# VHH binders against o26223, part 252

Target 1, 191 residues: o26223
Amino acid sequence: MKLLWTSQHIKVTVHIDGKVSKMDVLEAIKTRRSIRKYQDREVPEELIDKILDAAMCGPSAVDERPWHFIVVRNREMLEKIPEVHPYGAMVKDAPVAIIVCCDSSLEKIPGFWVQDCSIASQNILLAAHSLGLGAVWTGVYPLEDRVEGIRRLFSIPEHVIPFSVIPLGYPAENPGTRDLFDPDRIHLEKW
Below, E stands for the ipSAE of ESMFold2; O stands for the ipSAE of OpenDDE; V2 stands for 0.75 times the mean of E and O plus 0.25 times the DockQ between their complexes.

## First folded at step 16 (VHH)

Design Q20 (framework vhh_vobarilizumab_d1)
Fold by ESMFold2-Fast, scan of step 16:
Structure Q20 (fold): chain B 191 residues (1-191), chain A 121 residues (1-121)
Amino acid sequence: as target 1 above (191 residues)
Amino acid sequence: EVQLVESGGGLVQPGGSLRLSCAASGFTFSNYDMAWYRQAPGKGRELVAYISSGDYTDYADSVKGRFTISRDNAKNTLYLQMNSLRPEDTAVYYCARGPHESYIDYSFDYWGQGTLVTVSS
C-alpha cells in the first residue's frame, strides 16, 4: 500500500527527448568535435543562456571582457550568412548561430581582444558539447571581406568587430575522437 | 604510413560523366574529413568538394548541382561523381585528408598524387 502511494507521487517527466550526460572537463575537451550537420530541432533559450554564461567566464586581458554576442535564430538572416562567408554554408541549416564580437571601446590593452574572443569562442564550443549540442567555429576575423560582410548584414557599428560565427544545434553527425598527444612537443626545463 | 590513391580520371567528352575514387590507408578513415581539390593548368589548387566525417557536404559554386562527393567508411574510400562535365573542369584532381577542427575554412595535411581529368572533344 505505502509503495503504491509513493509511486503515485512520482512526477512524470513529460519532455524526455534525450539525455544530457554529465561529463568531466577533460572528457568534454577531448571529445568535443566540430559539428556541421544539425537536426531540424530548435535549441531551447535556456541552453543558449547557459552557453553564453560560460562564454563570459573565460579569462581576458586585464579583465577587459570586450566580447558581445549576437544570437541569430531568424531563418532569413541565417540563410544570408553564406553569401558573405564562403565556408559558412552549414549556418543556413542550423537552428541558431552566435556571432562573437569585440567592442573595441572596452579594450584596455591593444590587440588582446583577439585572444579574449578566441577564449569566448572555445567556451561556447565546450559548453554546447557539455549540453548535448554540436557547434562549429567559422572564422571571420582577420579576413576583412568577411568582417565587413557580417558587419553590414547584422548592422554592427564600426567600433565593433565580428570575430567568429558559431552555428549550433542538436548534432546530426558523430565524428570519432582524436588522438593528438605528441610528447615531442613537450620540452623539459629548456627548448 | 598515410596513403591516398586516386583513380578514375581520363578523357571524356563535354557533357559526359566520370566517377573518381580515392583509396585511403594508414589512418582511421572514418575520423577524418575528406575533400577533392583540383589544379587546372597554370592555376593554383581549388577546393571542389568537401565531406565531413559525419557526411556534411560542401561544394565550390562552379560544381554545385553537377558533382557529388560521398564516402564509404567500411571500404576506406572517397568518391566524386562528376556529371555534365565542361572543358573548364579539366584539371588534376587530388584527394585530401583534413583535420575536422579548423576554425579558418578547411585544412588538409595529406594529398594523393592526383588523377588527370581531361574534358575535350
Scores: ipSAE 0.604, ipTM 0.804, lowest interface PAE 1.2, mean pLDDT 88

Design Q21 (framework vhh_vobarilizumab_d1)
Fold by ESMFold2-Fast, scan of step 16:
Structure Q21 (fold): chain B 191 residues (1-191), chain A 121 residues (1-121)
Amino acid sequence: as target 1 above (191 residues)
Amino acid sequence: EVQLVESGGGLVQPGGSLRLSCAASGFTFSNYDMAWYRQAPGKGRELVAYISSGEYTDYADSVKGRFTISRDNAKNTLYLQMNSLRPEDTAVYYCARGPHESYIDYSFDYWGQGTLVTVSS
């Protein structure tokens, strides 16, 4: 799968094996679901690169972009994640996981790195979905036991904070669609 | 109307076994994650076992190796096989339906009325 230019200078993404997919942004947002079961099929490095490119394109406070990413494909390391993350059992069966981290040395404004890393995490989920993959955000920060466990497991230095663990792969489940629109949460002009 | 109806609870001696069932109706069962929770007297509700639509399973450490969660999508039924029961397993057991999008833990939108399991001599 590659980005191709058309005569209109429009980029077109082609899936590996020659399939072309068009999922508009609203459809991607509304149909993305957490996927916890994956096919035993490798995720190509090029797709991971595309996902991480999308993750880095999100807005950040004063454009600090504090994100660092660890890409984990080693099965033994993936199998150890559930030992330090109580709700990360699915990670051991994933072909790959991305650990979203904040490098605090890149922080320009205190505390906003949490929002920055949240944006990066959601962009990973949406990009994965748009590419035919499934993923789930398993939370690490601000739970100190999970932060310390992940830090020790992946030799993460003290100035870097693990934020989320996102296993991903080709989906082996198809959860139902959600309709969550609640007009009572919308206030016109004032509360 | 979404309905979850638990059955199979009862009084058993320590070391005994019980099989709980949850009959689901009013939704496409195969598309949803399901779970068993329990609530012991005077305590909060805790997750016992989880099964995704694709049959990924997860268990509380206290029941791992003793309890098995399973589903029969053709019968719209969730099961919990409980072996080697202990007095601390005494609780009301609740069936719960996803979907869930929690990034911290598991979350559910519908629950049954519960079925009582008492483990005592």
Scores: ipSAE 0.562, ipTM 0.749, lowest interface PAE 1.1, mean pLDDT 88

Design Q22 (framework vhh_vobarilizumab_d1)
Fold by ESMFold2-Fast, scan of step 16:
Structure Q22 (fold): chain B 191 residues (1-191), chain A 121 residues (1-121)
Amino acid sequence: as target 1 above (191 residues)
Amino acid sequence: EVQLVESGGGLVQPGGSLRLSCAASGFTFSNYDMAWYRQAPGKGRELVAYISSGSYTDYADSVKGRFTISRDNAKNTLYLQMNSLRPEDTAVYYCARGPHESYIDYSFDYWGQGTLVTVSS
């Protein structure tokens, strides 16, 4: 498949279901799936560092980069997340979770921090997938009960807004690829 | 064409057991998340149990410990084992298919016609 690829074509090594494969960026985007079941296996600190590096490389409104991240490995804390997040049951079984937050003191333009933190969240999912891990974005903002529950649980200050909780680990499930291309949603020149 | 057909509903006494089945066709069953929903008389639809393509499971608090969701990918069939049934479990039970890339809650794009479960003495 890569016969005509030059040095400009990026190859990513991914571990899926214990097997090693190579994929380009487009393949990574198309094959990433939400993973809610994890192996009982620690995620190395070096991989978390790479994921967070990738998260911070996303664009942000007027380059405000308002994101902060909480890395949670403490089992007791992970087990408490489902108490404040109704659809976060899988978090208690994950080896690690990343909480994406907005520091509102870094906001330069009102309201765009939601897009900024969405970009960071998606980059976490893609980076995790590219490194052989599985992850899922569990939404927090704009549901106020979840926002305040997470804030209290992790001692997050008032000026910081928890946006998403992303558990991750080595995948213990292997969902298939989705085919969602819909040409009816593409308009040429005008609506 | 995607089809989901529920079966196994009926009348059962409190404390009894019942097993629901959902026969799926028209798609690669093993690639999709599946769920059981129910709708009691005069109420909205409630998620009962969820199972991912990789067999991760999640349950409503009201049924946790009493109901078990499972799947047989070779038979393209979803199951709900219902134990210790209560009158408040009386509802029409619906099988649902989800592609499951929601970042808020679970998402579903197809439902079956439902099967009635009545728990009464």
Scores: ipSAE 0.610, ipTM 0.797, lowest interface PAE 1.1, mean pLDDT 89

Design Q23 (framework vhh_vobarilizumab_d1; at its last fold request DockQ between E and O 0.62; V2 from the best seeds 0.60)
Fold by ESMFold2-Fast, scan of step 16:
Structure Q23 (fold): chain B 191 residues (1-191), chain A 121 residues (1-121)
Amino acid sequence: as target 1 above (191 residues)
Amino acid sequence: EVQLVESGGGLVQPGGSLRLSCAASGFTFSNYDMAWYRQAPGKGRELVAYISSGGFTDYADSVKGRFTISRDNAKNTLYLQMNSLRPEDTAVYYCARGPHESYIDYSFDYWGQGTLVTVSS
């Protein structure tokens, strides 16, 4: 991915299999899928930086922005994640994973950090997809066993809460697009 | 109309093998994650094996090394090869389709009717 600036507009382009493409926001949202199989290719540091920059641009309650991120590339550490996360088996085969955490010392209003970290997690998924990568959100909080397992594994201090583990890489699968529009869930003017 | 039809169950002795099949219709099979679940008498439904659209596989600890999940997208068929069967593998086995974006587990929206596997002497 590269960003091109003009005097009034920003133009975003994405490299996919050696080609440059443009994806609008609605296309990115509608075509993003959970990816659990990755190519044996390293993800450049620069792409991780772009993803985390995007993650931190989400809204948060009272602008508290409680997010901290752990970037894991160490193979031994990635291989240990399935031991504490029953649905994290794909992490051991990923080139990198991001652990989204809440620093509770940054919390300004009780409880809203969950929504804040959910927004950051989804932004990671969308940013990864826009850059030609695949990712999956594997949930940690509020499952106590997973929270404490991840905390212990990554030496996360008591005031920091691990929220999600997101492995990512160049996709080795293409599950296709979902058709989920349900007009019965839309109410006009009133319930 | 989405349909999943399991077959291949039956009576087998401990240490034996069975291959289950699931014939899928009414959707683009290659676009979906698939799974095998089982339910033993008096117990809840348990995930046995999972396969993504691209072939990533995951297994319950109780069956790792003994069971193999696979798919044939050209035939719209899901398989479960079960080796070294044990009495505790006795259950109704269900095929499941997963278009889900669950962030805590592997969730599924359609299940077949199941096929009974009995492991006994």
Scores: ipSAE 0.709, ipTM 0.864, lowest interface PAE 1.0, mean pLDDT 90
Fold by ESMFold2, fold request of step 18:
Structure Q23 (fold): chain B 191 residues (1-191), chain A 121 residues (1-121)
Amino acid sequence: as target 1 above (191 residues)
Amino acid sequence: EVQLVESGGGLVQPGGSLRLSCAASGFTFSNYDMAWYRQAPGKGRELVAYISSGGFTDYADSVKGRFTISRDNAKNTLYLQMNSLRPEDTAVYYCARGPHESYIDYSFDYWGQGTLVTVSS
């Protein structure tokens, strides 16, 4: 059984196989990997809604929340992204991509929007992973050619800055997990 | 210890073909993205071809349609089939292993010793 709505304003998770499954947050953080190969399978709008809800839950500088998201499903547009974004080659094969943008008119403190949009972007990756999807963050800002290319392609106004392009879909690869803990990066009390 | 050992280079005429191999050891090969880079005399290293753990591929424009990257996870081996070779393909070719994660470019943490490919009549 699928997720069901119980009212106009509430989404309710239903037990699909009689078990409630959720990924521990530390497990999600440690096991999330960039996924660049996707199944030929649509991603339901409901999952995109959950991912964007998670993206907007992050903190921002003085709660400015400067982020905007462009959801791209049109094949022609997805196929054009690699023409202006060299690291986005896998986008043409994704069922959907999310473009994370900063609307500079929402900034309350100049110069912190990069952190704000980075938080939203990472939340997208973690939420997608927890929902059984794979995603990859492909950087746009601060690479000027990529910024201008994406802005032009999606008619993004000058006061809005494209930050990242995140293709996602059901994964068709498993790059495995790494142990990256390095105690030499930890300094107690002082450097 | 991570090791990447390239082989299959040599002298070929323009229009010819070569297949490069890279034997990998010291890590779980099937879990890593892999790539071929090349370095022509007096120039920096440049990406030739990339393959993700699940088989997504990407190519430099200069080789697209002529070169094919592939992998055999059972044999821990990366391949580069090079067809329609041109003199500008002359370079040392390096096998490279992808790092944990990157968000701005394909990046690599281990490199092989390289194998020389010379395309000349």
Scores: ipSAE 0.551, ipTM 0.807, lowest interface PAE 1.5, mean pLDDT 89
Fold by OpenDDE, look of step 17:
Structure Q23 (fold): chain B 191 residues (1-191), chain A 121 residues (1-121)
Amino acid sequence: as target 1 above (191 residues)
Amino acid sequence: EVQLVESGGGLVQPGGSLRLSCAASGFTFSNYDMAWYRQAPGKGRELVAYISSGGFTDYADSVKGRFTISRDNAKNTLYLQMNSLRPEDTAVYYCARGPHESYIDYSFDYWGQGTLVTVSS
C-alpha cells in the first residue's frame, strides 16, 4: 500500500517499506509548504537522522556551525511547547519536533548565527518534505518570551539560544499550491 | 482586486448562535490562510480564529469550544460558526487574509469592512 498525498502541485508518495519517492531539489523547494496537521504515525528515526544530516550541510559564517538540535518525541513535552509558543499550536499533535539552537560559544563572527540557524532550519524543512514528511518553521528567536519559554522548558543553558521549533510528521493536510515568483524583485546589473 | 466581504452579523441573545460568512474574491482563496478578528468597543482588534489553507485551525482561548472556523474553497467563502454567544463576544468581526506562509505569527494583509455582532438580552 502506498500513501499518496497530493495537491495541485504537491505530490508525496510513501511506500509500504518506508521508502519515499525522491524529488529533485527544485521540486522540493517549489512544492514545499508548511504543514500543520499530521497523521497519527511515528516518524522513523532514520528519517530524522537524514533530516539532521541535511540540517548540518548548510554553510555558516567562517564555518562556525553553531547549531545544536533537540529532538523531542516525548508527548508531554510536545504538549507543553504551545504553552510557551503561541504560534506552536500544531506541535502538540506532531509525533516529533526539532528545536534548532545556537551555541553562542561557537560563534566566531557576531550576528551571523541567525543566518546559520536559518539555513539549518530551512534545510530541515526541505529534507522533511523530500522524505514525504510535513513540517513547519515556528519562529522562536528573536521573540524573548518564546526564547525564554523554550529555554526553561528544555533546560537550555544561557549561552545556547533556541532559534526555531519545527514539528514534523506525515502530512494530514493539503495546503494547496502557490506562486510567489515576482519579476519586479529582480534587478539586472543595477537597481 | 482583493476583496473580503463579511456578512451574518446581527443582534442575538446570550446563549444564541450566529454564523458569519466572508466572501472572498480577487485572489486564489484556496491558497491562503484566513482568519477572523474582532474588535469590541473601546478595545483593540484581536484574533478570534485562524484556518490555514490546509485546514489547520487555531482559536483564541476565549472562544475555544464555542466558535468554529471553516472554509469552502469552492465557494471562496470563510465561515465562523459562533455558538453559546456571550455579551463579551459583542464586537465588529473582521475577515482577514493571511500570507501563503509565515514562520513567526499569524499575519494578515487584507481585511474586510467587518460585520457587527451584538450579544444582548
Scores: ipSAE 0.697, ipTM 0.857, lowest interface PAE 0.6, mean pLDDT 92
ESMFold2, look of step 17: ipSAE 0.466; ipTM 0.750
ESMFold2 (binder alone), look of step 17: mean pLDDT 83; pTM 0.829
ESMFold2, fold request of step 18: ipSAE 0.518, 0.486; ipTM 0.788, 0.776
ESMFold2 (binder alone), fold request of step 18: mean pLDDT 83, 84, 83; pTM 0.835, 0.841, 0.837
OpenDDE, fold request of step 18: ipSAE 0.596, 0.642, 0.622; ipTM 0.826, 0.843, 0.836

Design Q24 (framework vhh_vobarilizumab_d1)
Fold by ESMFold2-Fast, scan of step 16:
Structure Q24 (fold): chain B 191 residues (1-191), chain A 121 residues (1-121)
Amino acid sequence: as target 1 above (191 residues)
Amino acid sequence: EVQLVESGGGLVQPGGSLRLSCAASGFTFSNYDMAWYRQAPGKGRELVAYISSGGWTDYADSVKGRFTISRDNAKNTLYLQMNSLRPEDTAVYYCARGPHESYIDYSFDYWGQGTLVTVSS
């Protein structure tokens, strides 16, 4: 009771000294893990707005910013996603999902929208993590069956391409961090 | 040194049951997602069952309702309970470790040597 109810620290990481602090960028990058198990708890609209703002702040080819986002909170719609997305089974248990889309009418240079939408997707994952949420990127493009399944399910027009489905919520699992630094992949001045 | 050692395979009649075990060592088992894959002769590798560090599970449609994946973090052991076995379940079963950080499909960084399951009468 006492310890849980006296502070509003949900959006911040508690420092070692018991201080509450916002997660740093490097900490967010290194500690972010895919989260597939969520608490039965709603995510405030304010946090979704912050995440989408972060998504749109990514660089894009010739500043084309081709991304559009569908925010799905409807339980019945979330439960239908696994029917068209075989690796999206966790979406049915998430309180919310974001579908990252490319509006091809905004494309200024062919093919770079894939990188643009990848950047937006990663920013969603990092922003969610920094706000105390867990998320996972479940890929849609370039798998034709998933693209058409998601398009049909959400009435997405033909000039818009669904790129990724990202369920998110308060995490109900805590996987360990990864030690991925490999100095053998770094070449100084020459291969 | 990461090691995954499968056991429990064998010959069983259709309709029978087997329990596979995977003993993990050389890493903090509780921090990793784990999976069971299988490969039958002449076929590609197929995901059978998946379990996250937090206990979220996923199953191939071919085994849903028949197989159960579980883990014992205190014993660093992954299990696969296989019930109502069919001849088409005949395969080498592999234990796999990995952070599931792939954005399009499952990904694993270490695999066991496999254990053979033969379902025949």
Scores: ipSAE 0.536, ipTM 0.747, lowest interface PAE 1.4, mean pLDDT 88

Design Q25 (framework vhh_vobarilizumab_d1)
Fold by ESMFold2-Fast, scan of step 16:
Structure Q25 (fold): chain B 191 residues (1-191), chain A 121 residues (1-121)
Amino acid sequence: as target 1 above (191 residues)
Amino acid sequence: EVQLVESGGGLVQPGGSLRLSCAASGFTFSNYDMAWYRQAPGKGRELVAYISSGGYIDYADSVKGRFTISRDNAKNTLYLQMNSLRPEDTAVYYCARGPHESYIDYSFDYWGQGTLVTVSS
């Protein structure tokens, strides 16, 4: 990783092959990929804590911060997620998954919790990537069958809405780079 | 231009086997996730098998243990080996390219025209 300006290393540090490396924010955003294959290796609790700290630092509508998180490490519970999520097969092979939830009792402005939980989910993905982990966002809300399946499986109360399931671990795949910049989607001054 | 061309479909009796191929061109095949989908008459498209660029594989429950997805990156070709075929496997089978950044499902941005598989006497 190369920095072309002021170092951001204090906030973003990765240990790679015994060396301390730093990933800047733009690099993290541009190189993050969905990872669905994980090494058979535990993720330390300290890294999960760092990821969740980052998740809670995102902006939210009127600063409502409605997110709650369920950290799932139990193998039997991870193996049941594909039964209620059609595209969650990789979760059973992950060492850990985070379920992002909205506590509706914390909602200060109706409807914006979706954006709030989206921000938290993306921060989890970016933080995981910056720490040398891989993750994927598997969507739950607003698909009613997935919402109710996850609620039943994890005993989530009615006032709490499961939003996303994010398995994570040390990556066992390395997807290629994406070139997505499209100038035709940028309008100067007016449409 | 990205192209996906399926082949290998045909008429087969129940219990038989077929091997489908998808020839890919116009992109670096090894960098992309690939999938097989199918559509039976009067039904929507459904995922049959998925294979990532890194080797992650996922199968629909209805085909698990009977179908095998594989890829040959040197030949830019995706395969689906179908064994123990059943009448309910009758469908048009489609090859799809996916960059796998959907948060709802497996994403796809290009599809082939499909190859018909009919399982009957």
Scores: ipSAE 0.644, ipTM 0.791, lowest interface PAE 0.9, mean pLDDT 89

Design Q26 (framework vhh_vobarilizumab_d1)
Fold by ESMFold2-Fast, scan of step 16:
Order: structure tokens, then sequence, then C-alpha cells
Structure Q26 (fold): chain B 191 residues (1-191), chain A 121 residues (1-121)
């Protein structure tokens, strides 16, 4: 019942290089890229804790905050993810993955947990990028086969819904920055 | 205008090799994920090989170990090296430009006209 002997809920302030790392928010948003190739290098627990702290700071419908997270470092488990996720081949080569889940018992209004977990997933990607890591969002919900595959693989109870699998690590690829601004999608005052 | 032009298809004996090329124009090639798809008569299109803008590669199980995808960003060209070809590899092969940031798949927004590969003896 009680998570009495776990460090998972301890907030950790991480100092990188003896200093708190700083990246402008707009810079982080505009330069973040999906990273699918990782260095053979472990990610410190302190960085994972910082990323998860950021994930939980997103807005949610009626402040329901329905998210739970599974942190996977076990190589055998990471290697099995591609068997149940057709676009998750890179996960087997990542040092760690985070599975974002919805605990339906925390849901206060139907359906908005999807948006809540999307916000948490994007915060993970941005926080990872700001800390010098690379990550990619591999979608699970609402694809039935992926949901059930991930649930079975990680012994996820029926009242919890796996939403996304996010492998992360130190990047071994360096994709260029995007220029996606399209003024034709902006309408002033009326459609 | 975005253009993808495939070449290199042809008739080859089982066990032979072919190298397909896709010349890209009208966009910043290095910023996009690219893929090869194929379609045999009476079948749907299937992913053969994928390469990210940063060089991550993924392959269909049926071609893994036999086919190699690569890209030359300086030449705006995508390649598919096909070795140990089988009659089952007979299909029209399509070059595709991928989404930059899909979170569910390797979806594509532009396709070439295709190049026919026939493996027979």
Amino acid sequence: as target 1 above (191 residues)
Amino acid sequence: EVQLVESGGGLVQPGGSLRLSCAASGFTFSNYDMAWYRQAPGKGRELVAYISSGGYEDYADSVKGRFTISRDNAKNTLYLQMNSLRPEDTAVYYCARGPHESYIDYSFDYWGQGTLVTVSS
C-alpha cells in the first residue's frame, strides 16, 4: 500500500557542472528534436528525477494530475518493447525509458486525461533536451494492441492506461533545427 | 514544389543485387526523415526501410540484414542497397518524405512515382 521505502518521490535539485543548467524556453522548444540514437552511457538518477518533477508541473483538467510514471532501465525489458510497439525499435538501445500512464482512479472528468498525459509527455521531452539529453515520444494510446502489449509487459493494472513510451539518453545523432513557422495558419480577428 | 524521383529498378535474378536512388528537390532534404516503401500487385503499401534526418535506421523484418538504407545530404539523395534479392521482393518501390516529428509512426506526406523491381528466373 505505502511507498514507504522508495526514493522515487523525493524531489532532487540537480546541479550540472556545479551550476544549474539554463536554456531559454523558446530556444528549448524550437531546437528540441526527436532523438532515436543514444550513446552507450548511463543517465544519472538525479536527471531522471528532475525530468519527472518537470513532467508533473504541467496543467491538467480540474487539476486532476492523473499521471503515473514507470522508469525502465532493465535491458531485458527494454529489448521486449519493440515486440509490442512496431515503431519502438530504438527503445532497445536506450539506457532508460519512461512510460507515461494514466491512473483512471484519479480522473475527475472523462477524457481529458489524454491531454493531461500529452502535456506530461511533452514536458519530459523539453526537460530532457534542456539537460543535454535526447528523447523521443513513441505513442501507445489509443492503439489497442500497443496499450495491451505494454500493459502485459510491465504488469500494469487494469485501472491504469499506458499512454506513451519515451526512451532517452545522451544523443548519438544531431538533427538540424526546424523552421516550421507558417503565417498562413494564423488568422487575425476572424477565420 | 516537393519532388522525389526514383531510379535503379529493373529485372534481376534471385540472389542478385540492385541499388535504388531517390533524387529529392524543393525542400531542405537534411531536415526530413526518409523512407522506402514497396507495393506488390494485389497488396497494400508496406514500409521497407526508414532513415531519420540524424541517421537512425529501421527495417522491416523481411528485409533486415539484406537491405541497407542510406542518405547523402550533400547530394539530396536517398539510397536503398538491396542484396540477396528474392522473388517476394518483386514490387514497385517508392521513395517517401517522412514527418519531422510523428509520435505514433513513420507517416509520410510526399511520395515518388515509384520504380519497378522484378526478381525472377
Scores: ipSAE 0.642, ipTM 0.798, lowest interface PAE 1.0, mean pLDDT 89

Design Q27 (framework vhh_vobarilizumab_d1)
Fold by ESMFold2-Fast, scan of step 16:
Structure Q27 (fold): chain B 191 residues (1-191), chain A 121 residues (1-121)
Amino acid sequence: as target 1 above (191 residues)
Amino acid sequence: EVQLVESGGGLVQPGGSLRLSCAASGFTFDNYDMAWYRQAPGKGRELVAYISSGGYTDYADSVKGRFTISRDNAKNTLYLQMNSLRPEDTAVYYCARGPHESYIDYSFDYWGQGTLVTVSS
């Protein structure tokens, strides 16, 4: 696939009939579910841009913001992900996937990049849901075979660590409800 | 309180079919991912089939095209339709409950007692 982009390219919000979500933050958090089945529909670039903007707005340790993102739309590349990620079978059927990476050269304080990339990953899931898309976080780090498999597949440098693979698309499944509030996990004033 | 009860196992000839059922109780069934595991004589436990709370399915390579996992949320029941059975499918089959929002693999916190499937002449 050839990508043609000119200096006249304008970033525009695309409206999709009945698919753009109008939920508040609490509703988005409570109703987001892992989605592993996708419609055979393209996700507009403008929505991916909004999702990645949201991902980069998360907090990070000492504001190190170590994240980099690979956006994968190429069908052949998506189909190869399950070969290096045994629980990523759904990725081959997704229209797009985002690989969240840590650039270790940006790390200012050791070890907190895991939390940083976790925050970015969750923001991707919430932003996707708020825009009418479904997504799932498939874990890569700290499983060394998956880390090296993804690195090899996408030509990722040694100082960059692939953290998660997040396929996304318009949902083709509707998971059940969640009711997980447990007051026994809340302690007032002291343990 | 959480209970998973398997049924439908038995003796079948090679090429035959069986349908396993797992009756679930003590939790909100439709919120959980479910799976079928098996343990063959002298071998470790292996994942056979997985189904998400929303119906996404995944299968071990050894059973793809032969087995079908499904769920009935209204009846709190998980199924495994097994076709074209082979002697190598002989095992105790276990129903398992998984966390509904795992971001790493398929994780399971409860298993049933198992049901024996024997494929022989």
Scores: ipSAE 0.584, ipTM 0.769, lowest interface PAE 1.1, mean pLDDT 88

Design Q28 (framework vhh_vobarilizumab_d1)
Fold by ESMFold2-Fast, scan of step 16:
Structure Q28 (fold): chain B 191 residues (1-191), chain A 121 residues (1-121)
Amino acid sequence: as target 1 above (191 residues)
Amino acid sequence: EVQLVESGGGLVQPGGSLRLSCAASGFTFTNYDMAWYRQAPGKGRELVAYISSGGYTDYADSVKGRFTISRDNAKNTLYLQMNSLRPEDTAVYYCARGPHESYIDYSFDYWGQGTLVTVSS
């Protein structure tokens, strides 16, 4: 038996540059790409607020919601990120970056904060894409040198763990859509 | 079938220049990020230069200002222009495809066979 995969078309309303457009949730997920090159153009605070609202709406283990966010727009601070993050060179050219953090004092169940912060990071990427912006997740945790470098740079307390650095802006590159579906990874009823 | 074929390596004196090429086939070249890696004798592979599908570039500190990565999407070809070459640049240079969507560093799924660059007087 050959399996045929189709998707339902579900529409959601998206705000782009203050204008309303339509993007299917599945389309948003499938067309989002990592963007490392940005236009020299400011991102309005209203769009950042919408992105952070979406970031906080993800599921969280026992609803602990341990995430905190640092919004960085200061050019001098953005330019210092590559000094403590070897793969963060694009951050200095971004108009803004969001640092996703875990406040370990909010942790109710050991270890699940990693999954919580991963969900928040992915929601930032999807929300940015839906709003006509591009972003990329640059990994911090669990690389201890990057964790401590970012902590020192942004005066983050010892009980707070920087998880990811996500630069974002209006895209200056347009990578193509990908086809990654692999039915051999799907097992019916049992392995 | 994905194929990456490097060329342009050779023997060059310190301070000289070489241009490496990588001919890509079997995939939509314009949609992929590309990189150059090198492996010096007796050492592991290291990332030299990276270029995104849209032209964002990143370089190892050891080659910044001396090497330039570029791509010709119409010809499905990746280039590495190597200037002011040093003996420590001696290595086999590999073309690589990727990353697809790594959230930690860069990742690559296909590699070429490599081209040897020797910098010696």
Scores: ipSAE 0.611, ipTM 0.813, lowest interface PAE 1.2, mean pLDDT 89

